# VHH binders against Uncharacterized protein MJ1408: the designs that were tried, part 12

Target 1, 350 residues: Uncharacterized protein MJ1408, of Methanocaldococcus jannaschii (q58803)
Amino acid sequence: MSREANPFKKMPTILMPDELMAKALRRGEKVANEMRQKELPWLLKARFVEEHKVRTIASVVADNLQKVIDKTPPVRKLPKFYQEMVEVLVGIDDFKKSMGAFKWASELVRKLGNEYARKIRKARTPQQAGKLRKEFVGRVKSILEQIHPEMAFVAVAREKLKDLPTFKDLPTVVIAGYPNVGKSTLLKKLTGADVEINSYPFTTKGINVGYIGEIQMVDTPGLLDRPLYERNDIELQAILALNYLANLILFIIDASEFCGYTIEEQINLLKEIKDLFKAPIVVAINKIDLVDEERVKEIEEKLKEVGIEEILKISADKDIGLDELKERLKKIAIKEFLKDKDAENKELEC

## First folded at step 19 (VHH; from k05 with Y103W)

Design q01
Fold by ESMFold2, look of step 19:
Structure q01 (fold): chain B 350 residues (1-350), chain A 125 residues (1-125)
Amino acid sequence: as target 1 above (350 residues)
Amino acid sequence: QVQLVESGGGLVQAGGSLRLSCAASGFTFDYYAMAWFRRAPGKEREFVAAITGSGGRTFYTDSVKGRFTISRDHAKNTVSLQMNSLRPEDTAVYYCAAIADYWGLEYTPHEYDYWGQGTRVTVSA
């Protein structure tokens, strides 16, 4: 089970019923024209031409529908992060039903193609052969019309899912905190200059992904940087999908309050995140170069009162405390990652 | 409101026959593969037979091949299991199940979306 690529990137463009039917009819007519060049008695030529037209139309339609199935991963086999994203963006039950509809239609069109091809071989006149082919085409159109809602659903789903972020199957740290507390500066210092930006639901800034060796770091601008009560249920579900990725939360406090939020406001956000995420939390008190030691001790005391066990004191700008932070993040994230892997190997019914 | 309702179970002599039926409602029947599973006393559920949504392909566990036949009726929204040449080891509760997003045949009961309550089949020596 790989998390190194968006499982939906390979989904093909979904054709609507009239588009798919038009494609199949064009290919069928091309084959018919090629077959008309054969030197055959009048009736045998008509049978041959119409039979191959029917078989070509059936194959084009059925293969197109099957290709969508083949290029779309079964939702039940995806990592839980992607399963939750499918639920939030499109709805898992309707997505699964739609794959069933594509499979049903593909199989039925193949069955009808074989049945009508056999009937055409027994046609007594060229006109009867043509009538049978027209009946077949009508039945294929009806089948495609029946699954039109599912085809439209998958087309919309593809647009929503194709740009989901790509995450590696690695120990993962999610960074949280108000805007301007130094999250971006810290991420750059810990991971280097190049950070990948990925789209994510309900934020136009996307999310930033970087690495410390084998540790995946995820910065969440627009997601975990404001009070969660301001979000609707769907937005909150998208945010909570990060629970399936996060082995550790790194929460950043701006000791100086130059970010525009008081320490109490920052701690209130921390409490909300602590209540919503199951991963352990490390707090980094940032910008300690801008405040005195007594202020830092005061903040540390308040953090201990809310149950934070891991507190580090840093200045990202001045490169203070970053080596110790890296080592602490690695130890905890790897420990929690391995613990989660053991739990996943126990397949529980629920 | 999805429902799968099995019927046709009962007591039969070894070598005899039974036909199980499963009535489906609350979902688009044709879009789902249908399967029968069974649970013998003290055992876990095991796969018996399956049929695709179109009805074009059927699958059987080795111990029932040639004896059991699965079929479906799109007009009645039913799936049936004709069980012939029954043996005492076929004694079990038989369950009807449905799955939509089947990539290939699914033998794992936990992957199925909908389940019936089961019908008991007892085969006496």
Scores: ipSAE 0.518, ipTM 0.834, lowest interface PAE 2.0, mean pLDDT 87
Fold by ESMFold2, last read:
Structure q01 (fold): chain B 350 residues (1-350), chain A 125 residues (1-125)
Amino acid sequence: as target 1 above (350 residues)
Amino acid sequence: QVQLVESGGGLVQAGGSLRLSCAASGFTFDYYAMAWFRRAPGKEREFVAAITGSGGRTFYTDSVKGRFTISRDHAKNTVSLQMNSLRPEDTAVYYCAAIADYWGLEYTPHEYDYWGQGTRVTVSA
């Protein structure tokens, strides 16, 4: 895996119409000055200078626009997680339309460059050659101004997308539960290594990514740690994108209620997450060292009533039950990951 | 609201010609590649022809190359399919479709952003 896996990291800085035109004109004048040094008859020199200026301006503008297209991944070919992030942060339809504007403008500028270069080769006077080049420049300016809104849109989109998290294509477990149920302690204990913090929309805490061998563990502080009714529609869509990442949900319950939420409240959050996610759910009843066994059994019975079949009893602080949890997470996550890969392969065959 | 409205379908004898037209509204026509697809009775939709937003490149499925010509008119916001040397195998409902041009040509129907209602073409033996 690499830090360059964010598909939008390679997008170039987007120049606005005046900036791009200024760049093209500077390059055109540099070429024109080089051509003026040629020892040519007066009319032939004028044609030569203006033709090369037009071709250079056309290439600089068209190549700049095309580079944005070439360095921007096709959204429809991205993993579904990134497709959903583009929709949430930017809007897929507007993004597609804006890329279409870049392509249209790039190809039209190339076409005009060729047309005006041919006209300049036929010019009868230096004045006519210069007039044709000025007309060409005016047409290019008009094209760039027409797509100015789309250029501005892509510039904003680039800023929103360039820092999206990078995930490995591995079996993935997403951790959920109220704050202070022990998620951070458990993640540290299970992975044994420093957790990498990545940006994610609508949380200032970011997301924490760690690994158990080839199992990717993702903790989502600020995302899956409060009721969904506290979320607006945009936040909810960003949370829904995790469906495309998660092969398994690990939900943590604090048996002691020292986290500040009752077991009823914790189970209500679990129900919301169960409705939101397609992935299977494993529940870990944490902090069992702080309650008696009858209380743990009572919680287990409530979990079974809401349809949870995979339940483990742990204490992250006391290292109780963690080896069994780790092995169960690996088994289920790998199974679900391979099942999803088989479904993707069958889809590609069609 | 986005609309693609096809016209020009009908009944024609083998060897004859038809011209299909698709009027586009509600989106920036020039920024989209346009395509024609067709669905024969009992068959899946198949790609027929496409043209880029600039109009500079055209694409055809092998069975229609040399017989069909796709074109677009920027002033009228229309795309057309001139169908010559028609065969009974060309009998189908023909659909106009639009896709954002920046990702190149797609031959797969589900990748297209906008669709028309279709126009029926029947070619009699």
Scores: ipSAE 0.394, ipTM 0.769, lowest interface PAE 2.7, mean pLDDT 86

## First folded at step 21 (VHH; from k05 with G55D G56S)

Design r01
Fold by OpenDDE, look of step 21:
Parts: structure tokens; sequence; C-alpha cells
Structure r01 (fold): chain B 350 residues (1-350), chain A 125 residues (1-125)
């Protein structure tokens, strides 16, 4: 699976029972018409036509269902972030069950196709052969009707999951902070303005993804930019899911407070983020060009009081301190990434 | 609510036979492969046998091949394990497990979705 794309993008459109059956019947009839052109004795010809019709219908239905399975990644093999997204958006258990239904139906239809083909070959009359074909079609319809709820579920799931953002398996830095603290500006400056906007079901603003070399930078406007008490349960789950993505948290503080939030408010948000994430935190004091050195020092002291060890002073707008920040982010993110990978490997060996 | 309830465990002499049964409820039985696992004292849980949901293909760990037979009844939502020629080494708590059958069978316990509480099998020398 290409580590570089949303694993669900390859899922095909799900045909509902009526649509799939119509498709199968059309193809079956087409094949039957071709077979009718063969010069055979009457009974042999009738059997031949019905057999091939049944086989074709079975194949079309079974192959269609199997294709969905083949193009859908198993949840257990997904990165943990995407596993959590499946849980949050559709439910893992229901998703697995539904995929199981596809497999069940696909195999059963194949089996029935073979069975009825054999019966048709032994038919004593053309009428009997036709009756067997009708019976087969009826059974296939019943099978599809049985799994109709699961088909509908997977169709909805596909729509929700196909638009998930694409994350690469790279050291990842997640950016957090209040609105207007300079997150977007900083991201653009660090990445050279090569930022991709991805849809995220939990925010109307989407997710911004950029790269600094082999490091992935993720800005999540609307998720990590306000206190937790303002979030609903789904959003909270989405935030928690970022734990599986983030090797490092970059928290941005606006020293000038022109963003509309006080230093105290910003530090309070930082505390919440610190509690939610297992990843280490780097704090960047931004907009230092707009305040005096004394103010910056005061902010730094307050950050130290709340247990922040990595503090950098920057001005994204004036390109101050960005190189140092970049280097520090790379160093820490890579280290954490490797550590996490090692831990995962150990878990797989047990 | 999903439930797997094992039965049929007990004490048996070496060379004897037992039949374990697992009753499943709360999920669509036909969409799942069923498996038996066992945990001996001081050992990790290990795969014993499995049967697929759609075509009833069976899989066994090497140590039980030829002695154990897994089967399922779709009408009753049950899976069974016939254990013949039992050995002291077969002493363990046996667990019934279910996994959604769409990507193949797994032999590792963490991949299974649902578990029973287990039934104890003791084989005396």
Amino acid sequence: as target 1 above (350 residues)
Amino acid sequence: QVQLVESGGGLVQAGGSLRLSCAASGFTFDYYAMAWFRRAPGKEREFVAAITGSDSRTFYTDSVKGRFTISRDHAKNTVSLQMNSLRPEDTAVYYCAAIADYYGLEYTPHEYDYWGQGTRVTVSA
C-alpha cells in the first residue's frame, strides 16, 4: 500500500443490490445471446445458453463484491491514526462486519453459480434448464438483499473515509495555538509555501500539510486552537487521534496578544494540549518584533513554570529565529519518530 | 451484546476425548471465522484451530493435526472442537474467538474481535 496516500481512496463505488443485479443480468444476457448463435442440438443449446448465463451472472456479482474487499485495506494493517478515524467516523466493528458480509456473499454466489451450472448441464429439458436459471437468480437476489444493510453501510463509510487527509509515514510535527497567533504564516515560511490543504471531516477549515525536508508539518485549524470545553465528543476523539500522528507538538504563542488572547489564556491552552498529547512539546514565542525583550523574558519564565523546557523565540513575519526553530524541530521529531517505530516493532514481536 | 460461551471442558485421561462447544450470539455468525485458542499454565495464549465463515475451511496448529477437528453449525450459531487422543500437553484453558472473515484467517490472538471466557481442559497422565 503506497504509504503516501489515504488508504481508502481506492475503494470502488458500492453498487446497491438492484444495480448490481441489473448489471449482472445484462452481462448474462449478452453472453447468452452469443451462445445462441452456436449450432447445437436443441437441448444441448438450451443447456449451454443457460449454463453460461448463470456462470456470467455469478462471476459479475462475486467479482464486484470481491473487488470492494481487495481495494479496501484491512483495518488492522492501517496506521493507528487511520484506525482511529475509522472508529470515530463509522465504527470499526461495524466496518469489519460489513466487509465480512461482502466476503460471505461473494463466496456463496460463486459456489451457487458452480452448483447450478452443474445442474443445468444435467437438465433433461430446456424448460428445466430455464427453471434452474431462474431459481439461481432468485437466490442471488436474496443474498444481495440480505447484505443490503452492510452494502449501504460501506457505501456511506466510503464517502466519509475517502476524504481523509493523506499523511506520509514521516516524522510529524503538529502545530497548535489560538487563532491568529501566526501558525499559518509560520507554516508557510518553514515549508517554502508548499502547503497542501486537505479535507478533514471535523473542521470546515481543513488540515494544512507541509514539508520541511523529510519532516511533515500539520496544522489543524479548528481542532487545537480552542479550549477542550468548547469541543464536542467527536472533535475530542479526533483530537486524541492526532496522538497517533504527532511525534512532536509545536505550540505557538503570540507575545503581542494581538491575536485577541492573553498570555494567560494561551498558556492555559498549552496546558490542556500538554495533558492530551504524549508527544513532547516545543513552544515558539512568536511576534517578538512587536514587544520588548522584557516581555519576552516574562513569557519565557511563565512557560518554564508550567514545565516547558524547549522554548524558542521567533518572528515568523520578520524571519527571525526560523532557522534555529527548523533545526530543532527536525532533530526532535526524527528522534521521537524513531523511538515510536521501535516501540511498535517490539509490540509486533510479542 | 456479543457473547461467546464455551462449554465441554473437564478432566480426562490421556488418550481420551472431549468435545468443546461455543455458542455465539449478538453478531452475524456467518460473516465471521471462528477459532479456538488455548492458554496453558505459564504460557501465552496460542492458536489451536479455526474455521472460516463462508466456505468452512479449517486450519490447525501442527501439534493437534489429526487429533482435533473443528466444525461449525450455522443454524445454531455454534462452533465445536472435537479433541481426540488427548495428551497432558493439551491441558489448558480453551477460548472461543471470532474474527470478521474478509481478509483471511489470522493466527495471532490480538487480531480477533470477540472472545469467550474460556473452558478448562485437564488431561491427566
Scores: ipSAE 0.358, ipTM 0.740, lowest interface PAE 1.2, mean pLDDT 91
Fold by ESMFold2, look of step 22:
Structure r01 (fold): chain B 350 residues (1-350), chain A 125 residues (1-125)
Amino acid sequence: as target 1 above (350 residues)
Amino acid sequence: QVQLVESGGGLVQAGGSLRLSCAASGFTFDYYAMAWFRRAPGKEREFVAAITGSDSRTFYTDSVKGRFTISRDHAKNTVSLQMNSLRPEDTAVYYCAAIADYYGLEYTPHEYDYWGQGTRVTVSA
C-alpha cells in the first residue's frame, strides 16, 4: 500500500438529502423534457416520460451514494497511520456505520427505481403514471432523510481527513528537539532542497518534509519540540500516529544551550520521546563549535546514562560532521524500514 | 447500547431441526450484514452463515449448505438460522454477529463489530 497518497483526498463532496434530491430532480426534469419531444401516442408518451424520469432520478441518487463508497477505501485495510488518524479525528465505528448506510440507501433506491419503472409501464392513465413517479420521489426523500445523520457525519469526516499529510513509502527519519537547537538548518543542509510543508493535526506550522536520496526526513515543529505531558489525550494520539511512519528518530541537542534550554531540559525531552516511540534514536550534539570538547564529552556521558549509544557530534552552521551523520541516518533508517516491511508482510499472511 | 441476543438453542436428536433467532437493538439493523458463527468444544469460532444488509444475499460454509437457511426480518430487527438435518458435528455454541455492510462480507470473527453471548446447540446421536 502506498503512503504517498492520502486515501481520503479522492472522496467526493458529500451532498445532504435536500441537495442530492434537488440534483436528481433537475436531471430528471431535463430528461423528461427531452422525452416529451418524441412523437408517441398520448398514453405511451406519458408512460415513457415518467419511466425515464424515475430511472434518471434513481441513478443520480444511487450513483452519487455509491461513488462515495467507491472513492473511500475500507478503513480496516488502510495503513495503520491512517487507521489511527480516522479513530482520533472521527471514530472508526461511526465511519464504518455511515458507509454501510450509504450502501444500503444506494441499493434500495436502485431497487425502488426498477419497481416503480415497471409499475409506470403498466399505468392506465397519464395521471396514474405521474402519481407513481411522485410516490417514488417521496420514498427516495424518505430514504435520504433516514441516512441524513450518516451523510452529515461523512461530510465532517471528509473535511477532517482530506488534508492529512501525504508521506512517501520510504525509510523515514523524524527530527525532534527543542526550538532553536538547529533542526531547520540541519534539515536544509542534509536534504539540499526546499522543504515541503504538510498539514498535521494540532500544529498550525505543519510538518516539514525533505529528502536525502530515498530517505524521507520529517521535521515536526510544534509536535516534538516541547514536553509531551502538556498535550491532551487526543493530541497525544495524533502524535503517537507518527510511530507508524518513523523508522528512526533524530534528536538534536544544542550543546551551547543558546536555544534557551539547559542540557538537562533537552535530555528530559529526549527521554519522553524515547519512551513514546518504538523507533531507535540517534542523537546529534549540535553547535560543537561553540563549546569546548570537555562539555561535549559531559553531554555524551549523560546521553549514555539514559541509554543512547548512537551519538554524532556536529555543527550544522559550520558543516562539521554532516557527511558522517547522513551515512549513519541512511543505514539505520533503511534497516528499520526493511524490518517493518517484513513485519507487515507477516501480518498480511495471517 | 448495542445488543445482540440469541435464542432458540437446545437439545435435538440427530436429523432434527432447530430455529435460532437473534434480536438486534442499539444500532441501525438495515446498515449491517448479519452472520452466525459457532464454537465447538476445544475449537475456535468458525463461520456458519451470513446475510447482507443491502440486498439480503446469503452465504454458507460448505458443511451446512443445503441444511441451514439464514434469513432476516427488517421490521423486527431479527436474524434467524433455520437448522435442518442436524448432525452431532453441529454441536456448538452459536453466536450472532454484525458488521457494517459497506465493503462486503467478512468470514473471520475478528472483523465483526458486534457479538451476541451465544446460544448452545447440542445434537445427540
Scores: ipSAE 0.056, ipTM 0.596, lowest interface PAE 6.7, mean pLDDT 86
Fold by OpenDDE, fold request of step 24:
Structure r01 (fold): chain B 350 residues (1-350), chain A 125 residues (1-125)
Amino acid sequence: as target 1 above (350 residues)
Amino acid sequence: QVQLVESGGGLVQAGGSLRLSCAASGFTFDYYAMAWFRRAPGKEREFVAAITGSDSRTFYTDSVKGRFTISRDHAKNTVSLQMNSLRPEDTAVYYCAAIADYYGLEYTPHEYDYWGQGTRVTVSA
């Protein structure tokens, strides 16, 4: 599975029971009309027409349902981040159940198609052949009606899941900090302005994704830029899901406080993020060009007091300290990525 | 609430027979494949048998082929395991399990969605 795209992007549009049945009946009738042109004795022709109609209807319905299955990734094979997204957005159990319904219906319709085709071949009259076809169609309608709730569920699920961001299986750095601390500017400077904006169901601002060589940089505006007490339950779950993505947290502090938040407020947010994430944290003191050296030292000391070990001084705007930051991020992110992968493999063996 | 309740375990002599049953409730039974697993003393849980939801295809581990038969009753939401020609090596706690049947059957326990509490089977030499 090419790890380079949203796993749900290829899910087809889900046809509801009436739509799918209408499609199948139209195709069946088309085939029937073609078969009616054959020069056959009356009874043989009737059997032939009805048999092909039944087979076509069965095939259209069964194949359509199977296509959904084929294009939907199994939850267990998804990266943990996407598994968690399924849970948060739709529920994994319900999703699996619904997909099971598709499989059940697809196989049953195929089986019935074969059974009724055989019966039609043995029909003694054209009327009997027609009756068998009608009976078959009735059963297919009943099957689709039975799985209607699950079809509706998968349709909704598709809409929610198809727009998830595309993450690569790479060492990933997640950027955190208050608004206007310079996150976007820094991301652009570090990645050479190759930033992609992706939709995210939990924020109106989307997600920014960039790359520094083989490292993935992720900025999540609106998720990691506010205190936790201001977040609803869904947002909290979304934040927690980032734990499966992040190998490293890059926290940005604005030394100038021009962002509208004091150093104390920013440090408090940092503490919350530190508690939420398992990944190590690198703190970048940004906008050092706007403050004196004494102030920067003071901030650094405060960060050390709260247990931050990796502190870098930078100015994204003035291109100060960015090379050192890049190297440090690469080193730590790669190390953590490898560690996490090893841990995951061990869990799968148990 | 999802429930899987196993029954039919007990003590049996080598060469004897037992029939295990699992009653399922709280989920749509037909959309799931059902399986039996077992855990012997000092060993890991292992796959024994499975049956699909839609077409009732059956799968067995090699050590039980020809001796064990898995079946299901859709009307009663039950899965059964007929165990014949039992051996001391079959001594284990037997678990009923369910997995959503849309991708394929798995033989590893961690892939299954629901589990019973288990029933003990002891085969005496």
Scores: ipSAE 0.715, ipTM 0.896, lowest interface PAE 0.5, mean pLDDT 92
Fold by ESMFold2, fold request of step 24:
Structure r01 (fold): chain B 350 residues (1-350), chain A 125 residues (1-125)
Amino acid sequence: as target 1 above (350 residues)
Amino acid sequence: QVQLVESGGGLVQAGGSLRLSCAASGFTFDYYAMAWFRRAPGKEREFVAAITGSDSRTFYTDSVKGRFTISRDHAKNTVSLQMNSLRPEDTAVYYCAAIADYYGLEYTPHEYDYWGQGTRVTVSA
């Protein structure tokens, strides 16, 4: 099984106009010093020094701008999850505009570099050659100043996007429930030692990604473990992006209430998640070893009242019911994944 | 508000010429590639021609190469399509479109960010 890297991780550091110009000027002067050491006729030396300086400055500036474009994935070709994350974190329209500005500036600087290099080859005096190079530098500075807002925007965007999680195109189960209901224990039991922690917006805990064979399991501590009405619009949009990943929601209930939340509170959270996600929901009633059968039946009836059709009874700590849960999750997640793929194919055909 | 407004369509005899124009506003024109697409009666939109941003490279579908010329005027924020040696097969609604110019040229309509309303070109035998 392979894991795909975050599509934004390869984005290079974004230099601001003064930083990029300073870098280009330093490298131009290094080349100029090398050319000055040659034993050449005075006018030919002046022409070669200034021409190589111009070409070096143009290349440093244009190549750095172009590298940002080359290493940034096209948003419209990303999976919908990543497209939604770009919109939530930075804004797609401004991101696209800024990439256009980088391209425009890179191409214009290259064009000017070639034009001024040709003019310098025809300079009649060393002073004329130097004046042409100074004019070129002034025009490059003006171009970079024009795109300064876009350069700043991309720098911020890079910082927000570089740590986004990696997800595979696999049947995916998203785990939800209050803290301490046994989510982490269950995830480890279902996936073994394959759980990895990844960054995700609006949680300092990150998200946990693990696998049951080719089934991708995603636990979202800090995201789907508290009432959603407490979140602002931006946080909600980041949570809603999980709709593009989830083929199935696994909601964990702690039958014992030792997690610190009543069954009523846990079911209220379930209702919020049910309203928010379109994927089917399986509920696992956990910690059944700590309560009697009457209590479990009571919980089960309450779940049926709120429209839950798939209910399993487990104890993650005691390894009760986990094989059956694993098989049920695989069956439903694969079925929903294939259903989504069929729908996507029909849309492309239309 | 972003706007692309086409003009210059009409009825012309086979072998004739038309010049389409598209006026752009509401976005930074220099940062975008511009394209013309067309939709013949009963057909899907198809790529006709495109011109990139600052370096103004041009691209054409095979059936119009040598007959159509795309150009842009950065001072007026316009893109134009000079159509020469027109054929009845060129009859279509022609659309102006814009895309941020950093991926290279895009030939598929759904990838474009902004669209005009279209201008009708009819070429009679």
Scores: ipSAE 0.100, ipTM 0.631, lowest interface PAE 6.8, mean pLDDT 86

